# Ledger of designs, part 31: VHH binders against q9c0y8

Target 1, 316 residues: q9c0y8
Amino acid sequence: MSASHPGILHEYTERLVAFELVGKSNVTLTSNVTRSLLLFVGGLGDGLLTVPYVQELVNPLDEIGWSIVQVQTQSSYIGWGTGSLKRDDEDLHKAVDYFLHIGGADFSTRKIVLMGHSTGSQNVLYYLTQSILPNYLIAGIAQAPVSDREAAYQFNGKEKTKELVDWVKAEYLDKGLGNDVLPRSKVENFFGEVPTSANRCIDLTDVRGNDDFFSSDLSADDFAKTFGNLKEISGSTAHSQLILLMSERDEFVSPSTDKAQLLNRFRESIRPTTSNSSLSGIIPGATHNVGPKSSPEALKWLINQLITALRSFIDQ
Short names: E, the ipSAE of ESMFold2; O, the ipSAE of OpenDDE; V2, 0.75 times the mean of E and O plus 0.25 times the DockQ between their complexes.

## First folded at step 25 (VHH; framework vhh_vobarilizumab_d1)

Design b7 (at its last look DockQ between E and O 0.77; V2 from the best seeds 0.62)
Fold by OpenDDE, look of step 25:
Structure b7 (fold): chain B 316 residues (1-316), chain A 121 residues (1-121)
Amino acid sequence: as target 1 above (316 residues)
Amino acid sequence: EVQLVESGGGLVQPGGSLRLSCAASGFTFSDYYMAWYRQAPGKGRELVAYISSGGETYYADSVKGRFTISRDNAKNTLYLQMNSLRPEDTAVYYCARGVFSIQRGSEYDYWGQGTLVTVSS
């Protein structure tokens, strides 16, 4: 059902916006310098309120002094087709900077946690591993980190995916045409109606492509380059926490995959080890987006886990 | 017009075997992953197995080792070989055409009418 949600629309750049959902307390990032925020980034295809559980987080977070903000990047909705993790990261940095200061806040008063859903998990991990982190960015939460490549394998087939990759490399990348958009007739079964660049195709479907963080066939060395490379917090020897929350019934993950084992492989790769949060886990009964097909307990579990995490961060 | 027509259902004793078929028409069968679902009396529809367009197979835990999903692209036919059938396998079995995209995941846009499988002594 359609619903209205109170909030504040922020122009964090000239062309990009983020929506702060306002809870029952009516406290906002603008009205309270000590208000912290969960900055939420969706996955491929996501925009505002496209992830079902986000709106359910508003009041629980509000009760503990946190705002939830959904950020729109250039990749939002169909923009991902011509995007990149690097571009996303740039947008997210701008968002983080904006929300750090809005209302007169600063690094001494406001904390920020990044939360990503699905491909947003790549964004989170990318953010945490590419640059030294500011002291107000205290954690990242990756909800439903899944391999887009393996999802393609699962439904389109491994060989067909490989054929696509090889074709794109030969016909586009090798010719310097990485920014060209691929013909829909060739890639519709992978990317739907979304205009997708050659580069983006490779990012998402090639072995060790730029987005290939969570594939089960990656080696320990591969994980070391991502999970094992969390950056330190500026001015400190501390590192941000990384929380991984997989969905038990994630339809993007093969039923044959032991999710618990896979999660453990991710966690074991996290460096420094102190960044490996004990709050990582599997959301029971949850589909990929913890949507309506999930068990009722799934959402509750997620909410409780987030509340626990966010409280712990402030107490530090 | 897309059509899926299941066949092969019937009455079988526990421990018996059945082979279900799904005849597909109206689309390029080889381009789609296909699935079998089942719905037992009083229960919701549940995934039994699916097969990628490339032939990779996936099974529900409840049927692993007993059921085999396969496809013949030349015949535009999906199969479900069911061995070691149990009373709890009693259900209407449905064939479904799968649609995948990276951003939306897997969906099913066409379903057959189903074929009844009854496992009883």
Scores: ipSAE 0.591, ipTM 0.819, lowest interface PAE 0.7, mean pLDDT 94
Fold by ESMFold2, look of step 25:
Structure b7 (fold): chain B 316 residues (1-316), chain A 121 residues (1-121)
Amino acid sequence: as target 1 above (316 residues)
Amino acid sequence: EVQLVESGGGLVQPGGSLRLSCAASGFTFSDYYMAWYRQAPGKGRELVAYISSGGETYYADSVKGRFTISRDNAKNTLYLQMNSLRPEDTAVYYCARGVFSIQRGSEYDYWGQGTLVTVSS
């Protein structure tokens, strides 16, 4: 991968930045008010340039008049351990507001798509279904929408995860200590070296915790409360589109999980049904982040799906 | 100090069976998922099977139905029962300790020295 990337570092709010990668055309969001953007948020531990496929999107998107912008939130890198989806949502809305207006642009000319990788997929779904803030996104794209709770079940065991949850509730939440960082010796098999609050632990590892959108053992009623609640675009009767892209060889998903069946359950729950994009699918041969262990065709497939989607949004 | 010591390798005829053991020490064995890897002559290491700290198992397609991974947390020992052995199973077999976090997924931070399994007629 390249050691340097031409682009523009935007301070979209005090102390938070987003990096607009500039393609071969040298056209930017500030130089062209009709240019649209794919705003990209990574998963836990991610920050600028950590997800390997992002730099490969720059020129394909540039060719169709789109910038890709990597956003940093307060949860980037290790900040997620004491954060929340609500805090992330507030950061992301500030980024959307910033890009919607730079260069003299507005909603009528500039389209914004939010794409999330891994737990960034929870950010996308939260933004589109749970946020109380105005929605200006034409679409959300969730790549590798995986369950953190079920990943913990897979590697640490279901009963051991439940024991952790029960212990955190008893020793922290019931004592009003939800914002306290948990002792590393007790939780390192779940969170490694990342300082993690009691509240964040519960969000990620409890059944129906605040991050728990994608677990295969959730009911249709659970999915109706999330996938079934896609927001209208503010100032419009249209709703944001939702595209779900699972990785076929995702190492965070149990081999026993039928990904196609799970994807269908998510999609069947999407309301309004007009928000259920036909471009959702399973990326053939892809690992979690579509990295080097993926089949050679995985990245090409991903790029094709993204280009097809983004072209379709230009005329909306 | 973390130690993983494999044993049980040897020469066996095609169709035969072997049981590998991995004695673990220096850590709380029951808290970690564990794996068997193998490295055939002239090839890289490949995953054979893993078992979660809670007992859930995964097998590579090439060994599914023939090999069984198991663990005895009271004895701090990981096992690999290998049945219906084939010449292509010839390799050095390694025990590995897995670490997991929801941020980075699964990694392996300690490896044994390996035990040789040779399958020949």
Scores: ipSAE 0.537, ipTM 0.757, lowest interface PAE 1.7, mean pLDDT 92
ESMFold2 (binder alone), look of step 25: mean pLDDT 84; pTM 0.846

Design b8 (at its last look DockQ between E and O 0.85; V2 from the best seeds 0.60)
Fold by ESMFold2, look of step 25:
Structure b8 (fold): chain B 316 residues (1-316), chain A 121 residues (1-121)
Amino acid sequence: as target 1 above (316 residues)
Amino acid sequence: EVQLVESGGGLVQPGGSLRLSCAASGFTFSDYYMAWYRQAPGKGRELVAWISSGGETYYADSVKGRFTISRDNAKNTLYLQMNSLRPEDTAVYYCARGVFSLQRGSEYDYWGQGTLVTVSS
């Protein structure tokens, strides 16, 4: 189905755009320097308008003085196959810098929350914990923080995934060919038709690969390097809040995984402990992207949680 | 010309056993995860069990401990061993081929025509 969506297309850096969806108030980030934003990054294959709940957030957020902005990165659509979390993070820092300064705004007058869906959740956690630059975000929200490696195990098998990893290391990484695109015939059961580099394959499918933040077989020491390492907000002693929202009926998560226990393990690892938001939870009846196959109440629950969080970040 | 052909359905008494087979052709069978689904009269299709290309298995709660999914990659055949059958297991059983990628997730792109299992006293 086709539709028109009113908004402002921002070129936040050369050849990369972010789309500010405009709500009923017609207030924008350029028209009001005190207006805050939810910056949204999707997962593998996502780009502008691909995650179904984003359009439904426009007016609820507008009513509380927040814009929602969808960011396109070099990894959007099929670009992720030759990308990395580091490259994504560089793009996201440019987007954050752009929106912090548009219309004369800065961190003291405009709040930014980074929300990620699916592998966008790795982008959120990376930004808050692994970035070289200081954090500018008052909060990160990770919706459907799922393990890509364990999804591959579930459908392709642990042995077949390990065989792929070993083969890529021997034929590419050990030969200095990490940036080379893998033959599609070797990897189509993992990556489909998406051109995928050796490095990207390892990032996603190797134990403790660079994207491997959410696997249930990781140790407390592994989580300490990520969840346990939130950085101070630039220019202050404060830390970003971290909100984790799992989907109850997530089709990328093994039926054998106890989501409540896994969520608890992530949350117990968050440092400082004051960054561990009580608004984290499991979205009732939700599929991976909270789409039309979700229960009718899933979207309402998500909106209520987001409104509660975003209101709490604005001084009243 | 992907083909999935189920066989082994029939009438069986409660508490009995039945083994379903699905003969696969037209693709590299060992590369795909496979599933059994069933559809009772007036109901939607429901997952019974699936098996990864690497041999890991998963079962619906309603059949755990009674049904066993397996595959023979040398014969390109998927199996479902059904023990301790109950009247509520009455359904048409379908073999399905799964496709997966990290971007798109899991889907089923080919289905067999089904084989009827009736559990009646």
Scores: ipSAE 0.627, ipTM 0.843, lowest interface PAE 1.1, mean pLDDT 91
Fold by OpenDDE, look of step 25:
Structure b8 (fold): chain B 316 residues (1-316), chain A 121 residues (1-121)
Amino acid sequence: as target 1 above (316 residues)
Amino acid sequence: EVQLVESGGGLVQPGGSLRLSCAASGFTFSDYYMAWYRQAPGKGRELVAWISSGGETYYADSVKGRFTISRDNAKNTLYLQMNSLRPEDTAVYYCARGVFSLQRGSEYDYWGQGTLVTVSS
């Protein structure tokens, strides 16, 4: 159903925008320096309002003094095909910086939580582990963290995926052609109509590729490099919280995968341990994006969990 | 043109077995995951099973242990072996071509006409 959503479109760079959804209170990040924000980043293919639960978060968050902002990065919509986590991270840093200061706010007045959906979860984890975090970025939320590689295994086949990887490495990477876009006829089953670079293909489908954070076949050492490497907050020995929210009926996760066990493996790998939030869990009855095929309770659960989390962050 | 043609449906007694086939044409069969759906009278269409291009399978809980989905890529044919059939398995069974991408997940873009399976004493 088509709908209109009130909000403010922000130009956080010369070419990129983010949309602040405005709730019933009409309070905005511009009008209130103490307003905190949930900065939301979608997954592959996502842009503005492509994740169905986002608009449902607006008023609940608004009631507790939080704005939700959807950020458009260079990877938004079909841009991910030629993107990278590094590039995404750069865009997100610019967004965070912009929203920290808009309305005359600063690190002493505004807090920011980064939330990612699907591949956005890689963005969140990447952000939290690559550099020292600013003191106003207090947490990351990874909703529906899934392995793109294992999703490919599930639907396209493990062997076919490996064949693709090997082919791309031999024909592109080994020849220094990592930035070339792969022929659609070769990769359509994996990436659809999205122009996808050789590098991006490898990022998403190779074992221990740059995006390979959430695969069930990764070792403890692998998880230690990601989950186990959360960075400190600037000026403090504290670390941001990481909340992992998996979808119980995530169609991208193999039915044979014990999601609870997998989640526990992720959580147990989080370092420092104090960053391992007790609010991590499995969204009951939820499909990947908590969309219309989800249980009616799934969205409510997600909302409540987020509200609980966000309240806890401000009370700290 | 993409075509899916189901066959093998019929009347069978409870406890009996039936094997459905789906002949695929007009596309590279081996590149696609395929699925069986069924629609019982007065009910919605439900997923029975799917099989990846690589042979990975999924089954609905209602058919686990009784049904087997398989494929012969050389023959461009999808199969559903149904054992220990029950009256509640009565439905029109449909073959579907699956389309997957990392950004959109799993979808189905082509369907067969269906074949009727009736389980009755």
Scores: ipSAE 0.408, ipTM 0.713, lowest interface PAE 1.1, mean pLDDT 94
ESMFold2 (binder alone), look of step 25: mean pLDDT 85; pTM 0.851

## First folded at step 26 (VHH; framework vhh_vobarilizumab_d1)

Design z3 (at its last look DockQ between E and O 0.83; V2 from the best seeds 0.73)
Fold by ESMFold2, look of step 26:
Structure z3 (fold): chain B 316 residues (1-316), chain A 121 residues (1-121)
Amino acid sequence: as target 1 above (316 residues)
Amino acid sequence: EVQLVESGGGLVQPGGSLRLSCAASGFTFDDYYMAWYRQAPGKGRELVAYISSGGETYYADSVKGRFTISRDNAKNTLYLQMNSLRPEDTAVYYCARGVFSLQRGSEYDYWGQGTLVTVSS
């Protein structure tokens, strides 16, 4: 019903779970070795069922033989405040390794796509370009790949954000206190009530901080070190595809930002060029999470792009 | 405890000027972004301008070049200088306090009572 969602809760590593939503076919990753999955990771504050469009993907994906699986990481909900992209990457690799083999499957028959919403987009790009762990993803999908630093500039101001960064470096990082939680009174207009470490603050708000992949003021050389560095799929000469889906009315992006131009700058930096999917685009009328304030056509557009992409990965 | 009190509205001729003020109390003013909204008779409330806690500004297209939002943190006061006024600027103008965090995004949690601006004749 609307309050209940049929599915399988997988413990993919100690204390962490992923929820496989079950569609009309009742086929699952454990019941069918050739069934593939879209592994979904949300953004700051997200966890199971918090991103509104995920529930709408279940049956369209089921019709083409794909499960959607929502992953919980140590950073889910408010855990992100003391986490890092590196920690998230470790959790996500454990999830991918688990799902790659359940039901007796292997890489030759089961395809895995990682899709991230918001800061989950940083997880996708990190996985595909920065991680030191083996890559088993056929593709990554980044929905609403937005800059946290530029969002902070938009509402708190560029100078105030730089002042925070300088203060955190002087009072915490330079004193070896990077893992310490910052005083709420100093940071609540950036992080609200979420306990946030000095290291995490720097990752999110410093120029070229570890999360800073999508800022519009980064150079082509900066993008070459990220978008230009997609890794091979392990055991293959092939590379993962990368699909970028911006929201047209994203409230975390400055109204003055030319989203089409920015998307083009990201895409032109993708290497190898064969990883630069033509399915990237701007979701018409979409808010940040493609939620209820979005135009009605936004969700339909998103579903069509996803179905097109996922079908293409099976057709070889 | 949080209070926002607008003043400076009135009747003005087309082409005239008016300065709105919003006196803020009950919070640390310079920690918040602030906005002016307006509501014309029979229409919805629309954003006019906002100013970040650090002083950076944004304007609706309909007011760019004519209106200036500013803040005086020493006086806990938000301002809207309105020049070259037009009949379509007639509305009740509201001061709003913005709340932002990277997880929550942006929203407005306190509003003033509004001040009427009428541009006619």
Scores: ipSAE 0.677, ipTM 0.868, lowest interface PAE 1.0, mean pLDDT 93
Fold by OpenDDE, look of step 26:
Structure z3 (fold): chain B 316 residues (1-316), chain A 121 residues (1-121)
Amino acid sequence: as target 1 above (316 residues)
Amino acid sequence: EVQLVESGGGLVQPGGSLRLSCAASGFTFDDYYMAWYRQAPGKGRELVAYISSGGETYYADSVKGRFTISRDNAKNTLYLQMNSLRPEDTAVYYCARGVFSLQRGSEYDYWGQGTLVTVSS
């Protein structure tokens, strides 16, 4: 069913927007100086309100003094096919800067948490590891962090995926054609109808590609470069928190994969260790996006976990 | 037109074996991962096994070590070899065509009519 949602559409750049969802209290980021911000970024194919649980977070967060904003980046909807984590990160920095400054100087004390769904998890981890963080960015939440590469292995086959990677490297990257879009007939089984560049294909499907953060076959050294490399907060010896929330019934993860073990491997790699949140866990009965095929308790669990996390950040 | 037609179901005693087949037509079979599902009386449909387009296999815990999923791409046929059958394996078994992309994930867009497997003494 179609529905309407009250909120404020923000132009955080000349061409990009973000939607602040307004809860029952009608309090907004610019109406209350104590309001904090959960900045949400979706995964491949996502845009505004394409992740089902986002709208369900609005009122619970509103009650505890948090607003949720969904960011539209250049990668939103079908834009990811020609995008990159670097480009995404640039967009997200612009969004964070915008929302820090709206309302004026009196509002500059607001706290921001970055939350990503699916490939948005790569964005979160990338953001936390590339540069020194400002004092207002206090945490990242990665919901349904999964390996795109291993998902391809699961359904298309490991060898066929490797063949694709090798072909793209030989026919495009080695020739300096990384920005060219691949023929749909060659990559439809991997990327569907989305125009996908050679570079993006490699980012998502190559071993240790630019997006290869969550694969189970990565080494401790690989994890040390990502999970183990969270940056400091500016002007402080403190670090942002990282919370990992996996879906128990994630269809992108092989049934043969021990999700609990994999999650532990990620957590154990987090540095500094103080950034490893005890609130990381597996969402019971949840599909990848905690959608309608999830157990009834999955959404409630997620909401409660987020509330607990966000409260803990403000109390520190 | 995409078609999936299951066969090979029947009555078998506990400890017995059956081999199910699914004949596929109307699409490029080797481009798709395929799955077997089953639905017991009064229960929901559950995944039994699936096989990637490349031949990698995955099994539910309840059938691991007893069932084998395989495919013959030259014949456009999916198979389920069921050994050491148990009464709890009684169900209608369905073959399904899987569709996958990194954007949308995995879903099944075509199903067979099913074949009944009854395990009883």
Scores: ipSAE 0.704, ipTM 0.873, lowest interface PAE 0.7, mean pLDDT 94
ESMFold2 (binder alone), look of step 26: mean pLDDT 83; pTM 0.836

Design z4 (at its last read DockQ between E and O 0.97; V2 from the best seeds 0.82)
Fold by ESMFold2, look of step 26:
Structure z4 (fold): chain B 316 residues (1-316), chain A 121 residues (1-121)
Amino acid sequence: as target 1 above (316 residues)
Amino acid sequence: EVQLVESGGGLVQPGGSLRLSCAASGFTFSDYYMAWYRQAPGKGRELVAYINSGGETYYADSVKGRFTISRDNAKNTLYLQMNSLRPEDTAVYYCARGVFSLQRGSEYDYWGQGTLVTVSS
């Protein structure tokens, strides 16, 4: 919304911030050591308050004793063009560490859920699969886990995307220039005006590039290496829950893709099977970011699903 | 200046065929995905088909198998071949230029004036 939003701006590490939105109760993560949080990471181009449904979550979550915190990473806004999932993951771990301990919080009393929108969904899956998890992250939620590669195929063409990838490999990667920013004239139809490195281009658009978790043409064996590889929480044998929420009218997904079938393929690959949440689903009538063009029921459905999930984590 | 000019509309019997054209100028046509939309009387615009810059095509379920979108990049022209026309295909048909990036997604930044297709009697 275009309004003042009461909240607390946290500097969780040098020059990186997260915004804790404060609901009607005025309870905050600093004022209540047992209060849990949903830590939210947006997609490409996102930053504070850019994903339209986040403000609408504030009071519903507040009513059940949860805060929502929007994290800014080095990749926020246009920073993603020269970033990576690994760099994002480092920022997110710093944010989680910060919020875990403010207000005198203890791992056993404060729960943290990491939620990602769009490419933030890749951040969630990456977080859950790279190393044994801290015992304070009980779930990941991926909203609109879509393939950037297949979006590029849909609008620029499969062969034109492969030609770009081949050219970037030959002219940049093979020459040790992976960190170089690509000429805008070669990539404008993929990345717009965002300065984008050769490495970032490959991560997003190559088959099995580092961001390529959600493409429909990946095999069950490919999914076993990602969805099938969720790590234990440190100091236990427990694993995080994984909730996948696709948007029914997602404009980044080809009309020819059967979203229900694709979601089932992701879910069938999740290991351990106890991490495969029954709360995964397709948000009825939702656009990619559940914005104003969505059907009226979309936001309500999303809120109800999130409330159901968050309540269940407190009752554990 | 970007211009999109549709032509080829008219009155046709059910079961008949029409071929729509969209002449494009003022931009590098081959770099853009292009779409046909239609708007029936009293209704909003709906997607009919689009064709990406690489020539791959996508169709709304209501027209799949009956309509064919194509492009001729040498002539800067988008086409819609409409076969087996039905009364519910009656609409003004619009040519639209699409733009895409991974950050912003797809949008249509230029539209033609439209060409009327009437399927009746």
Scores: ipSAE 0.677, ipTM 0.859, lowest interface PAE 1.0, mean pLDDT 91
Fold by OpenDDE, last read:
Structure z4 (fold): chain B 316 residues (1-316), chain A 121 residues (1-121)
Amino acid sequence: as target 1 above (316 residues)
Amino acid sequence: EVQLVESGGGLVQPGGSLRLSCAASGFTFSDYYMAWYRQAPGKGRELVAYINSGGETYYADSVKGRFTISRDNAKNTLYLQMNSLRPEDTAVYYCARGVFSLQRGSEYDYWGQGTLVTVSS
């Protein structure tokens, strides 16, 4: 079911692009200074139109004055293997800056919500809580925020994952070889065919690694350092909203994990409390990416939830 | 060539037991997580249990406490011990090789031919 999608390709910085999907109204960010955007960043392996529900958001969002923009970072597709959240964050900030201003807009006229899918959720959290760069998001949405570490536990085993981490630390990090790419023969069962650096391996699989936001075994203190540390919006004392949307049938989350409880733990940790959106929840019947194996209602629920959220931001 | 060959299926009375085996060849068995699936007549294929490469196990709720998945890496064999069998356990049982990556998640790339388990009085 390959198809063409109308849109505008934006070069938001040198050698990096984002694609604005254009809806039925034909209104674009360049044609309307008051047009707001949902900036969408995928997870590991994602690029343009790799997340199934993205294209389904175009017209619903268009109807309420929002564009959906898929951003490609240096980590897009297989780039994540040698990337980092810090690098991603730099790219995303460039994108945000670009889109805030195109068409003569600014923060007063245009709002940006960053939505991350899967590991893109780490990008969202990093942007809002860990980044040293200024925050210009009215909100962040983490869809299918899952622990990569615990996913590895599920399928490779907890002990084997720890063995990997220990080995990588000893053989690479301790020797200053964090940028070296790990032998595929040693890490294929974790990272597939994607060239993966030692640093990236640790980010994704180590306890309290740089990407370790959503693991169920993290402490309240751990969550306080992330969820509990939302930054102010630059130039304001206000804080971004944080919406967490877990997938009910997320295959990356252990069946033994109580998703509702875990979500509540995340939410309860959000500071300031005003940033804890009531719109956070579990997408009913949804697989990880709300894909074809999801219940038909899953996508509808997601769309409605997003519309509700985005409308509320325009009214602020 | 990767091969998975199931055996051990048959007719059994309710409350009975069967042990299924899956002989694996053509790959490093110990490096892969393995799973049992089943497909009942008129129903979709469903996960019964899987065992990861580390030997940790997962079971569908419907078989918890009754079925045991295990592996013998030295023999390149996957097992499913099925106890307290019920008529609703009637299905073709399939052995599957699992492939995992953080990017792609869990997938099954090779399947056995299946072995029929019939639970009937």
Scores: ipSAE 0.880, ipTM 0.936, lowest interface PAE 0.5, mean pLDDT 96
ESMFold2 (binder alone), look of step 26: mean pLDDT 84; pTM 0.840
OpenDDE, look of step 26: ipSAE 0.801; ipTM 0.908
ESMFold2, fold request of step 27: ipSAE 0.666, 0.648, 0.655; ipTM 0.859, 0.858, 0.856
ESMFold2 (binder alone), fold request of step 27: mean pLDDT 85, 85, 85; pTM 0.849, 0.851, 0.848
OpenDDE, fold request of step 27: ipSAE 0.875, 0.870, 0.854; ipTM 0.936, 0.936, 0.932
ESMFold2, last read: ipSAE 0.632, 0.666, 0.638; ipTM 0.851, 0.859, 0.847
ESMFold2 (binder alone), last read: mean pLDDT 85, 84, 85; pTM 0.849, 0.847, 0.853
OpenDDE, last read: ipSAE 0.863, 0.850; ipTM 0.936, 0.931

